# VH-VL binders against Diadenylate cyclase (dacZ), part 10

Target 1, 269 residues: Diadenylate cyclase (dacZ), of Haloferax volcanii (d4gzm5)
Amino acid sequence: MAALSELLGDLVADVDGLFLFTPSSSHYEQFAETDVPTVVIAPENTVEAETFVELPLQFQNVKDRIRFGVEGAMEQSIVEAGDTIACNVGTFGGDPDSLVRVRVEENMRSGIYDLFANSRADPGVIRDVFEVAIELGKKGQKGEPVGALFIVGDAGKVMNKSRPLSYNPFEKSHVYVGDPIVNVMLKEFSRLDGAFVISDSGKIVSAYRYLEPSAEGVDIPKGLGARHMAGGAITRDTNATAIVLSESDGLVRAFKGGKMILEIDPEAY
Key: E = the ipSAE of ESMFold2; O = the ipSAE of OpenDDE; V2 = 0.75 times the mean of E and O plus 0.25 times the DockQ between their complexes.

## First folded at step 1 (VH-VL)

Design S07 (framework fv_satralizumab)
Fold by ESMFold2-Fast, scan of step 1:
Structure S07 (fold): chain C 269 residues (1-269), chain A 122 residues (1-122), chain B 107 residues (1-107)
Amino acid sequence: as target 1 above (269 residues)
Amino acid sequence: QVQLQESGPGLVKPSETLSLTCAVSGYSIRSGYYWSWVRQPPGEGLEWIGFIYHSGSTNYNPSLQGRVTISRDNSKNTLYLQMNSLRAEDTAVYYCARDTYYYGSGSYMDVWGEGTLVTVSS
Amino acid sequence: DIQMTQSPSSLSASVGDSVTITCQASQDISNYLNWYQQKPGKAPELLIYDASNLETGVPSRFSGSGSGTDFTFTISSLEAEDAATYYCQQYDYLPLTFGQGTKVEIE
């Protein structure tokens, strides 16, 4: 353990910070022997680290994990642009098995942390909707892939800026995202056009809402369809977060403030 | 019909951990709502501490750093607040409240407990 | 954090008077603002939600208005039982924040 601590010390001696993603107690103790400031990024602070950033979604893409951790640390003034950090991450979908060196840049304050931590809806609600979208997009999850548009939070404004395409099957219901049976319902209804509107608390307010697509003031990649345009537009005009599953390419994208913040490949999950 | 009642120690020492309980009657906490903790130092205004969603997800006021934990026990229909590293500035009346994140109604605290005074003094 | 500034910090008025309290947000919060009444020795009680909606059971003499950054709370005909401290509270962004309160005393 001493030999490993000496090796780790050599690897991180010239960095300004050490980022540990979901470390075991053993890993945390080994890295704590270095004199480099250490940040733990995990769903829960089980190792009782002094500097902790909550990870609301288990990002499978290494770049997204690092992006989230860096932005969270910048928001908490733990690191700043120009710093060099070492990230202990799992590159092969498991326990942390790699050290990745990253130079912190101002453009890494991209909104991914803000999307979960400082959005109108609870981070757990946003996470639950991502999990539904990922499950719907993932190969082998009960049949063929589907497309979907989920608008999360600020439901009153969203409803006022939309119109019904069909009868709302959630009319007078009191069901919440995160419930396994609700996932089945969302999969069935996602094959029809329109948006799901979900409240700040995760209540499914409506399905089948028409949102007007608009390119004006929306930062989206070229080639994305009307569902993405509508998601961008509604988040430009409200405090809602939009989560879009593309049936065409199978990717899940998130929008806040009219900007695309995150892109996830469900196949990695 | 819905009632909240806080309880806990009246006096705690600096650097100790505060444990407060909020017993809920007339509504099952597992069924909905956010459940908030709010405090008020004597003669001062209200400060939001944090809340817990009925699913168990929590969010805390950043000003309280990592020293606050809100939890629940669904079988006892009870909410808990734990705050460590107590200081004299933590002397306050502590309230629990039901927070409505209901569609079309916004978010507001419609039912409050009576409050429990916590004095932090050596 | 969104800062909520209330004015005045206190006021004194007679039964039958109209009183107005203002609340200013440090940034646009749309209509995501609530008003609470706290009587001496008691917990706060919701009076108005979403800037202008009167809570069930609350007397119609209480009203709220405003949007964006500027909000007002009015008691149109003050009653003796209205002696209390009144707080505005925003819920547009976490953390939830309250104004510092306005104490209404009856002469």
Scores: ipSAE 0.000, ipTM 0.432, lowest interface PAE 14.3, mean pLDDT 83

Design S08 (framework fv_satralizumab)
Fold by ESMFold2-Fast, scan of step 1:
Structure S08 (fold): chain C 269 residues (1-269), chain A 122 residues (1-122), chain B 107 residues (1-107)
Amino acid sequence: as target 1 above (269 residues)
Amino acid sequence: QVQLQESGPGLVKPSETLSLTCAVSGYSISSGYYWSWVRQPPGEGLEWIGFIYHSGSTNYNPSLQGRVTISRDNSKNTLYLQMNSLRAEDTAVYYCARKYDYWSGYSYMDVWGEGTLVTVSS
Amino acid sequence: DIQMTQSPSSLSASVGDSVTITCQASQDISNYLNWYQQKPGKAPELLIYDASNLETGVPSRFSGSGSGTDFTFTISSLEAEDAATYYCQQYDNLPRTFGQGTKVEIE
């Protein structure tokens, strides 16, 4: 496949990086023969790539997949703003069937890589909680929109900086986020006010925790409600990550260190 | 009651890929906890490699990001570590360990395997 | 990354002595610190978690204290079986990091 190797050389001759989304072994081998830095973005590193970014969620749109890969590569100093990359990604079906040329911009940092890679809690815990928030945002509860506040990681400190609003149904149980039954429980319990507190390992420590809303020292957009202020405040004061679902606008936001690091529309997923 | 047993090739050549296995007994790895890999070069201290959460997601030490993969097989109740592009400096005893997280927020490694020595030389 | 520095790197003491090891974090880690003991040829074992909590089954001669950036680990009335390397480990942030270890030898 000399002709294909020449086409690949021409396509990537003026790019600074090559991003392969869920490549097959044969596909990866073809691109690995180029001298352009190559990044593999996939759920598992089955092709044994030297530079790999784990894909923790199935993104519905191509732009978000590309932004996730770009953000990961920027964090590893493989590419920087101003670079041009070629992305091999699936637009129609599961196979990578498209090659997209993209100029890297600083505003391509969506926050999702920061959320999954740089949170204190395990990325799998973050993913599982984020998926619950997205599902609640899409479906609501019993046909009605709901809000939710999930505080993930640093649970001992979070518990010390909060108080109970109601009996904790998880006090004598040992259930973990990611278990399908827990998703049912979280959906039912979302009807009550308060925060869910989840440990670094994904254990549901508590439901119905009151966190004091405070805008002081918190960098949040104007007009966000008490759940967002409480999420910002608790992450300012602890090493936890807050994931917030707004019942009013339906968006999922995340906070870390008192700052909003992510804002996503669940309908896009 | 819960026991972890590492196994591996013992000797690996530079630039090859290391494959290690950790067999877990007495607890189902899909039911909870983090499952960690830690290494110790001869005469040196402990270095955390990474862990896999019971849901399957992983996190790695940035110094090893891109050349290490941690995976599991729930049906065999077994953990795996793969490292590519091996160097002499990767010579170490490799441990698998269970990381316990209390609902009070404590996090520590409570059960360790015996370790398996991996020597990287030609 | 959070850097953990132990002092001293090694010490020698007699049975019955009291020994103290210190651990310093490069940034505030609250009380999120564990201490492990590693005997020659063996895997590490947890002794202390959350800076000062003694793990079940661990002798009361071992203790820990500290918060923020400065932590101490003490063995009162050293026993011959305590000859080992001791490691502090922070769990405030990823990646998890260990101190370089302190080797305790019995004279």
Scores: ipSAE 0.006, ipTM 0.427, lowest interface PAE 13.4, mean pLDDT 83

Design S09 (framework fv_satralizumab)
Fold by ESMFold2-Fast, scan of step 1:
Structure S09 (fold): chain C 269 residues (1-269), chain A 125 residues (1-125), chain B 107 residues (1-107)
Amino acid sequence: as target 1 above (269 residues)
Amino acid sequence: QVQLQESGPGLVKPSETLSLTCAVSGYSISSGYYWSWVRQPPGEGLEWIGFIYHSGSTNYNPSLQGRVTISRDNSKNTLYLQMNSLRAEDTAVYYCARGVYYGSGRWLPYYFDYWGEGTLVTVSS
Amino acid sequence: DIQMTQSPSSLSASVGDSVTITCQASQDISNYLNWYQQKPGKAPELLIYDASNLETGVPSRFSGSGSGTDFTFTISSLEAEDAATYYCQQYDNLPPTFGQGTKVEIE
């Protein structure tokens, strides 16, 4: 490795901050030799950085990682609109092989950080449901496209704004998203219509729920199907988060407050 | 080291309920893993019965669904298997085993790393 | 359920021989396959997980390979203590299923 503190200093001399995504100890120490304020964005603060933003999901899309880090840093008042930052990210895998220069703008508060940090459900529950949806959407597992609708948090209100399409297999079960076996159950039950309703703490409350389909007050892209419309509508009327896997395009989308916050391609995972 | 020890009645009559116990030592059953039951009829292969995950979630082989219940007592660090409506075909050595999950987001990549010695259950009148 | 078929059902070989057992899945299971050894009167013991990874403490003469639907298990130099029945097991989908077993006898 030929990376020196002088070279790093030259590359970041005109920025207000450094954003390091999942740095190794040696990588972090190299940047610590610069006098530029440094923020670490990672699942755990293993390098013991003074300024740390927890990363709840390992976004494979570089744009999503940067969006999350920037919005999180703005939310925590680490940076403000008008600042210029350098983001050290891996564009082709795990190694942080790139520096991306970003000017922080107010419109970068897109809701991605709030989706995980300030949703009604626990952040770990939101993450676990995303991981289930990503697994369902990955190509090559069974070769068969599936769709799914997960409504996460505020389960009491969600149940009151829905009706059963068929018998609830979870009526007397106490299973939680995040248990690996639950992923297999959810994949199997996704073959039928309806929404999964998951509590603030991750308990699977119900499968096969029919949500009232209404697009009023829902900000979603044109051409999305019934699951997306139902997910958007329920998040407008409740404090729930909706995570939707599309059978048509294979993408996972998240809704909060009646609008689409995040779009993930499971093939990248 | 982890040790599992099954115990049961040995002989049961058709239509009765089987109750088996598996005492676990060396690890707390509430702290991790898929605690599983597997059976083997004399001279035949292995058949998975079901598991209880450390959180309390259970899953059963569809061939036995409706007849089997797996439970635990965390204070005794013990697993239980109950199977009703016994038939002669349920004669087998019953094992408890620890199922290992490695990695999240995978299709349950697990194997069984520790097994009890097994307890023979004969269903006969 | 995913069906696991082993070949052969039994074999006899001499100490020092190389023996190969095959396992075929009824559908693609990626590399989600384990191999177990069961000696008479004993519980099964894990030898190989994820198709090719040797469990800690297992002798290096045991190896596994394959992906998708076709898998092989090899003992490179058979020892007397290797007389046992060997089982493959998939964990791609519930329920986990085992092959019918291959009995290895030493002559």
Scores: ipSAE 0.000, ipTM 0.385, lowest interface PAE 18.2, mean pLDDT 82

## First folded at step 2 (VH-VL; framework fv_satralizumab)

Design S04a (from S04 with heavy chain S57R Y103W; at its last look DockQ between E and O 0.36; V2 from the best seeds 0.00; counts 0 for: pae E 8.1 > 2)
Fold by ESMFold2, look of step 2:
Structure S04a (fold): chain C 269 residues (1-269), chain A 120 residues (1-120), chain B 107 residues (1-107)
Amino acid sequence: as target 1 above (269 residues)
Amino acid sequence: QVQLQESGPGLVKPSETLSLTCAVSGYSISSGYYWSWVRQPPGEGLEWIGFIYHSGRTNYNPSLQGRVTISRDNSKNTLYLQMNSLRAEDTAVYYCARLWGDWEGYFDYWGEGTLVTVSS
Amino acid sequence: DIQMTQSPSSLSASVGDSVTITCQASQDISNYLNWYQQKPGKAPELLIYDASNLETGVPSRFSGSGSGTDFTFTISSLEAEDAATYYCQQYDNLPWTFGQGTKVEIE
């Protein structure tokens, strides 16, 4: 009897917004006749929604998909902490078929959306490097704590603003992050001082690069070491993203535009 | 040595769909780099159409109004371009090209190009 | 989109002449600019990357300079084989864009 969009509108009338995850055009259009604030969260804005949040990566876990979409919406000021939203998400390979009510909380601002969605490098490349740093933070190298500095994207500028500490074992190679054997190599080489430089496409451009540490013009917590200062400074001066593992506290931090955008305990990731 | 070769129809009608292939030899398209399509109308300049990342992720020139799909078949080492709703101004030589793969934006290997004429 | 404007749109010169082509970007693109040569009926070929770096195998009579918004490409001693159209291309931000081209003809 009643149109689907009318029934759904009644069910969610007391929420501050409705999030549609990867809807078809026909599914999205069913809500165009309602006054419910509607946000589309998808890899691309194929339905031409007025309010849209990009999902730059495929998420198999629906909880992660929802959290990532909510964080993206918070970053864009579409929702605020304290809001209640209804998330319409697909669990079985079609149009959204499930409804989850979520209260938006400030602790959902982890920095992961900004890191993956708003970096110059491909989101998959950023994630692959981030996962290496996380694993290294959990296990160390041969059981010992290590520090590491990964500079991802804008590799031409990064190379021009750095100098070699040693021979580059990756010169003229075509090895890419995400390959399991390459990830092992990254963990082994991270033990030595210097930065890894990785291109927007994930090619390992160099190891053993010296970057000048600097706190000037860098939004960095006090007491962090030279790797953090170098990572922060290079992202101030380039469009690269820095991912830094601290030897002393074991935390993984990321920097963009001279600002720390996340700080994660590897054990809590 | 990487080699790229385009193929497809030389003549298509307005409003129809263009389908082009690019056969790649000397490198596996799933192993690295960005793989791009670029076009050039006769007597005019070059226009980047879009690329596919070796992982399968795509980006397109928004000026083409969502008419473009780039895909690949890794087992055939082949790239594809599909362009819908053809117009006379889509008449061009179509190139496939490899982005060099470090520092992005370097087209280091190009196909020979294939002329596509859109006319009734 | 970053607009790339080349000047001149065409030129004619004699073998041995020095020729200069300029390219202007609509915003600061640092040194993220390439130059290509395209012979009639052929695909473009990369000559210069990152504004000033000569691609392997490219003759030394070709050079490039500039940063920010203003870039220059020079052929120091024109050869008959240099008759072609030359394009600048930025890769600072998507979509990657080309200049409209400069046709170089031999008198």
Scores: ipSAE 0.013, ipTM 0.460, lowest interface PAE 8.1, mean pLDDT 83
Fold by OpenDDE, look of step 2:
Structure S04a (fold): chain C 269 residues (1-269), chain A 120 residues (1-120), chain B 107 residues (1-107)
Amino acid sequence: as target 1 above (269 residues)
Amino acid sequence: QVQLQESGPGLVKPSETLSLTCAVSGYSISSGYYWSWVRQPPGEGLEWIGFIYHSGRTNYNPSLQGRVTISRDNSKNTLYLQMNSLRAEDTAVYYCARLWGDWEGYFDYWGEGTLVTVSS
Amino acid sequence: DIQMTQSPSSLSASVGDSVTITCQASQDISNYLNWYQQKPGKAPELLIYDASNLETGVPSRFSGSGSGTDFTFTISSLEAEDAATYYCQQYDNLPWTFGQGTKVEIE
């Protein structure tokens, strides 16, 4: 009969690295000098780790959290496909209570990490806009499906590459996405044509913007409409992130660098 | 009116860690905007060190990446700068400043600055 | 990194003169440029933001213009109190960078 310690031994056997998710200082110090490279994955490097991967978002799902951290590590060339790592993570909040053995695969490079961690805009802002888009995708407006286009980050350039379709209801206002009242406003205004422009910090800069960049050279999948083309084009010419809700298929898509990076079904979210 | 006030040790030895504080008044650092550290060596220009978002996310100058940590205490309305492995070249006046604007790109309020000298 | 080059490095002018400082970016930064005034022993003060917008409380003798790579800062009628070092700063891309500064002396 195998001892429980053997199970733990099997989990950490022949690993290429140890990933500590949001460790305390004491916890990090305890395991910083292991026989394998130690990587800290956290919102901030409060433990002064030598190797650090930013975790800019909160994940309720441990699997998603691990995947996100691993992708970040891959992006920084800390690990590569084929490596095996041990992940120490807190499943129920607080102290680390779980150890997960993970084999790094190439398909773990989804682009999601770059979208949130390496975008000009605050990752929380991008998240908040996604949540608005997803909610809008689920409920629609007055029971009817709606489309929406959100351009997040690099707002100055975006404004310079666009023109107003109507009066900007957010002019000289200091309201931010993520605020429940503001989110309601965004949903209400989504019924009208045009893009929302949101600053790096989440300030609603403008509604009803017509994006003017050419769609030439934009890599947009076939079958996608004008909002997607506009979103792709503007992200090609700026450091903005575009979030598009499709009226036709109800999916939420993100564009960066002129390419589609993410597709989400609101119903599955 | 927004006011910022830096404080620090004044003198730090090489290889030691610098710790600075910035007390902010007139505005809650958790309510909005960004908050930055900028330094200026004596007789030289300005160098951006990094900033912290109102959300807590940080961004650092790559030239200083790995050596600096910017943090905050919302309850104290105070910003912090930590810089490790100090060198003589780190001698400078260190400023904290608020980032403001529609595009979040300019410093509208500055502290008076605090001189940090790195010397044996 | 985006390099900001100011010209001249220093100048001397008389009260009442018009003074012009230029700033050139190593790449197109649109209008993401600010101008600061720094007096000796003091922190910089924002004068112009977004290339041409005058900060509140700043005298109208100060102005800025330009877009893309070439920017100009002007003091239309120099006053004695304008003796300072002026800096341009870009925020188009991280890291944010400053020009080397232009020292303005009053004759």
Scores: ipSAE 0.019, ipTM 0.568, lowest interface PAE 5.4, mean pLDDT 91
ESMFold2 (binder alone), look of step 2: mean pLDDT 90; pTM 0.913

Design S05a (from S05 with heavy chain S102D; at its last look DockQ between E and O 0.30; V2 from the best seeds 0.00; counts 0 for: pae E 6.7 > 2)
Fold by OpenDDE, look of step 2:
Structure S05a (fold): chain C 269 residues (1-269), chain A 121 residues (1-121), chain B 107 residues (1-107)
Amino acid sequence: as target 1 above (269 residues)
Amino acid sequence: QVQLQESGPGLVKPSETLSLTCAVSGYSISSGYYWSWVRQPPGEGLEWIGFIYHSGRTNYNPSLQGRVTISRDNSKNTLYLQMNSLRAEDTAVYYCAREYSDSWPYYFDYWGEGTLVTVSS
Amino acid sequence: DIQMTQSPSSLSASVGDSVTITCQASQDISKYLNWYQQKPGKAPELLIYDASNLETGVPSRFSGSGSGTDFTFTISSLEAEDAATYYCQQYDNLPLTFGQGTKVEIE
């Protein structure tokens, strides 16, 4: 019968790196000089780590958190497909209480890390807009499905590549996505045509925008409608992120760089 | 009035890590704007290194990706730049600057005086 | 990355002369271009933003024009204090990039 210590030994055997998720200073110092490269993954580099990967979002699911961090590390060429890493993570919040062995695979490059970490808009803003879209997808408006298009970040360029369809109700307002009242407003206005334009910091710049980028060369999956095309096209020509709620299938999609990066089912979220 | 002041070691050896600080006064770094680092090799042009937003979000020049970390201490109203594995080519005057945000246009409206960092053995 | 190319790299002119500097972007950046003045031993200072808007407090002898890929910066009547290096900078997309600079010397 194997000893419990052997189990732990197997987890860290022949790893190519140690990933510390949101460690305290004392914890980092304790493990900063191991036999393998140590990587800190956290919202901020508060421990002055030599190798750091930003974790701009909060994850309740440990698996998702690890995957997101690993993808970030891959993008920074800290690790590559084929590497094996040990991940020290807190499962229930607080101090690290778990050790997870991970084989890095190429398919871990989903694009999600880039979507949040390398977008012009604040990752929190993108998250907040997703939450609005997801909630809207779940509930609809007055019991009816609705479609919506949110363009987040690089608002100046987006505004220059669009025209107003109607009076902008936010023209003289300084309101931000994530505010419960503002979120209600966004949902109410979603019934109307046009895109919402949101600044890097989450300010609602405009509603009722008609986007006027060329659709030529945009690679959008078949079956997707005009909102998706507009979202894809505008992200090709700007540094914005587009979040689209489909009225027809109820799914939420994100576009960046002219490509669809993410698809979410609100019911499964 | 907004003021920025860089400070650093002046001389760093190759392969070592650079640590710079930028003390900001007259405005809270947690209240708004992008806070950027820009460097300028002697007799050469300007290179944008990266920024940290008031929310803590960072973005780096891909040319330096993996070697740089920008951080902050809100309680001290101070910005930090860390750069690993220094090379001779990293010799430059390093500036911290505030970049206008929230609305376009985007431009650098306040700069520090800069601090010279020489990488030499 | 968007490359910014300035011309000329350096020039010499007399007080009272008109000076023109050009900046070319590797792609269309609309009007998302700024011009900075940098004097020796000093940080850059904003002169023109959004291709043609004069920053507050900047003398009217400075001006900018252009859109798309081609931009011009002009000093209508050069003064001795204008001896400096001038940089264009695009903010159309990240990473932010600067021109290589134009050194203006006074004869």
Scores: ipSAE 0.027, ipTM 0.611, lowest interface PAE 4.9, mean pLDDT 91
Fold by ESMFold2, look of step 2:
Formats: structure tokens, sequence, C-alpha cells
Structure S05a (fold): chain C 269 residues (1-269), chain A 121 residues (1-121), chain B 107 residues (1-107)
């Protein structure tokens, strides 16, 4: 039988690396004889590859998988800007069935990999909150633009460094972001002042938290409002991630370590 | 019950590569938690070397990152530590340990017995 | 890196005495601090997690307190079996770091 590595022959010639996305063991073994550096990108290193980049989430979109895999490899110094990589990805479920050649560019270093892979909160929790913020940004509330402030992870520190603006409707609830019914509740409560505080595991700890805005020691673009300043400040002082929806420009931003690391237009997401 | 046991050479030469094995029983190393290596030079305190997360993701103490590789074999339920370019200062008792976690390393709840590695010039 | 400074480095006390060990972090680590006991020739064992929570099976004479940067570990009535070295350890950030240890001797 023809090995997949032989069938891919000239397509992977002259590349600096070969990225295999979620390969089976048999698929991975077919590339063991190649002379190009081979990297496995997957949710788990089941093939026990020598070089491995974790995909922190299950991505359905091929472009997103490639982007996160390349960014993760850059952060681990497996590749650098200027490298040409052959990305072997699956489009129909199962072993990789497609090949995409990608030139690694510095602008691919967006911070998204770090946001999902290296945060205290579960990557799935961050994704679920981000999706709520994106949906709010697209649809608003009753067609009107709204703002929202979500503080994700390190909830104990966040609660200790904040004050209630109002009675916490979640005080005796054990509900989690990601549940469709809970996500509807979050969207409805986002009309009101204050922040949501969400635990590492996705528990809704509180709504209506006052977070003190501060520009000192926060790397935040000029012209952003109080939600952004408060979100930036709390992530400077804790290990939490802040996900902020701006009422004025409709963009969703993420902050970690007192720095804005992500800015996305919901309409383009 | 979860048990960890280190093994490897007790005496190695400078500039060589240390290879240690940690056999784990009572829990699958790919099913959860962080799996760490920690060392203790004689008469000194504890130093975290790094971990491998159950997914296979690794993280290393920056002071050691250029010399250390942590890996595993899921089918043998075994962790490995490799440290190259050994120096006399690498003489220590080496422990493998499990870190209890929900989403972030928390505390070490199970430790191996430790294995002494002497780097002799 | 978060530096963890223990004090004292060693102490000697009699059975029945109350002993106190302190641990100071170089930055705010909330309650993300654990205490371990290590007897000679053995691996460390967890005593206290999250600054003040007693691990299952740990005698009530052991206790911990503190938050932020300053933490205290206390043995309220020292017993002969408590001769050991005690370590604090933070898990706020990587790299994980330990205090230098406090050796507790009896007699």
Amino acid sequence: as target 1 above (269 residues)
Amino acid sequence: QVQLQESGPGLVKPSETLSLTCAVSGYSISSGYYWSWVRQPPGEGLEWIGFIYHSGRTNYNPSLQGRVTISRDNSKNTLYLQMNSLRAEDTAVYYCAREYSDSWPYYFDYWGEGTLVTVSS
Amino acid sequence: DIQMTQSPSSLSASVGDSVTITCQASQDISKYLNWYQQKPGKAPELLIYDASNLETGVPSRFSGSGSGTDFTFTISSLEAEDAATYYCQQYDNLPLTFGQGTKVEIE
C-alpha cells in the first residue's frame, strides 16, 4: 500500500515542518520516516509524539485549528516567523485528509492560544463566556447595543477584591456557564451594572460586582471606558481573565495580566 | 490506591543525560491531574522541575527548561524525566508526584519514594 | 518567580510547646498556599492546603492561617513525632515554589 507520506511527496518537500492535526497512531506512523520535523497538534498526545502542541479545545473550523496550532507552536519555539509549514488536517472527521501550506507570520501571534491554554480557568469555560459575549455583541438586547463585563477564573481573589453593587441573584445557585438556559440568563442580566464573576470551573459565583477602574499599571488603549479599565485592573491584580463587551463600539476584548490580548468584532467572528 | 515509584541510575557523570522513570499504579496518567517532578539536593529544600498535564502538555521551571524533558508512555502508565548536560549541582533526590487539580495545579497529594541521583565528576 | 521566605530556618522545642513557623510570599498569593511535613528519608506529605484547611487524617494540633503575603503554621502542642522539616508552597503562579524549610527538633 502507498504510504500517505509518499503520496504527499512533493507537496511537503521544502517545508520547515509538518503539522499533523489529531492523527491516529497508524496515520502518525506513516510519517515517522520523513526527514522533515513532524509535530502533532491534538487535544491529547495519544500517539505520544516527540513534539506535541495541545489544542485546548475541540475546534470544528479547520482555519481555527490551524491558527491555534501554529500559534501554539510559535509560543513553544517549535517554529518561527518565516517558516513554511505543511498542515495536514481533517475536514470530514477521522484522520487528516487535507493539506494546507502556511507561511508562519508574526501577526499570527495574537494571544488566543495563551488565553485558552495557559489560564487558570478551564479552556471550555473561557470559550463559553466568549461565545455569550460574541452573541450579545451581534444581537444586542432587544436590538440595542449593550455592554458586559465577565471576570473568568480566580474567583476567590476576584470576590475579595470587589464589592457588591446589589444583591447577588446567584448567591445560592449552583449553575454553570455553557448550559443554554444559564447562558440566556447571563444575557438578560448583562443589562445591569457591574461584573459577573465566574469560577475556574464555570460556576456563576456572582453578578453585580463593582470592580474599581484603574489606569495605573494597566496596558490599555486610550479611549476605552470604565468596564475596560476595571477589567484590565482586576486581571493585573489576579489570575483572572476579563472578557469585555463594549456598548460604544460593539467589540469584544479580553484582558489577562493587566493587558489587552484580544480584540474581536462579533460580526467578523 | 495511587502509588508512584521512581527508578533510574544512582550515579551518573557530569555532561551526561539523566533518565528517570516513574511507574504509576492506581490511576491512569492520561485521565486527569498534573504529574510533576520535584528534586531536593542533599540538605536543601525542594525545587519544582516541571509537570506533564494529563493531555500531554508540559511546563518546566524556567531555570531548567533548556535541559529538561518530561514525557510519558500512557500504555505503560509511566512518566519519564530526562535532564541533559548534568552538573554536580544536579545531585539530588528526585521525586515524581501527582498534583490534585480541577483546572490548575493545586497541591501534591501523592509522592513517590524518591531516588537519589549523584553526579560525580 | 514568587519567592517564599520561611522563618525560622530551624528551631528546637520541648514536647508540649507551641511552635510557630511563618512564610512570606514576594507578592499577593491570596490563600494559594500549602504546608508540607517531611520526615528524614521520606517524601513530603501534605498537612494544610489553601492556607488553613487541614488535610484528612492530619491531627488538629496542626493549623494554618493567613492570606495575601503573610502566612503562619502552628503546632499547638508539640509531640515527639512532629520532629521534621516543614515547607510552605505556593500555587498562585508557575513556577511552583517552596519555602526553604523549617527544621523542627525535639529536646
Scores: ipSAE 0.114, ipTM 0.669, lowest interface PAE 6.7, mean pLDDT 85
ESMFold2 (binder alone), look of step 2: mean pLDDT 93; pTM 0.941

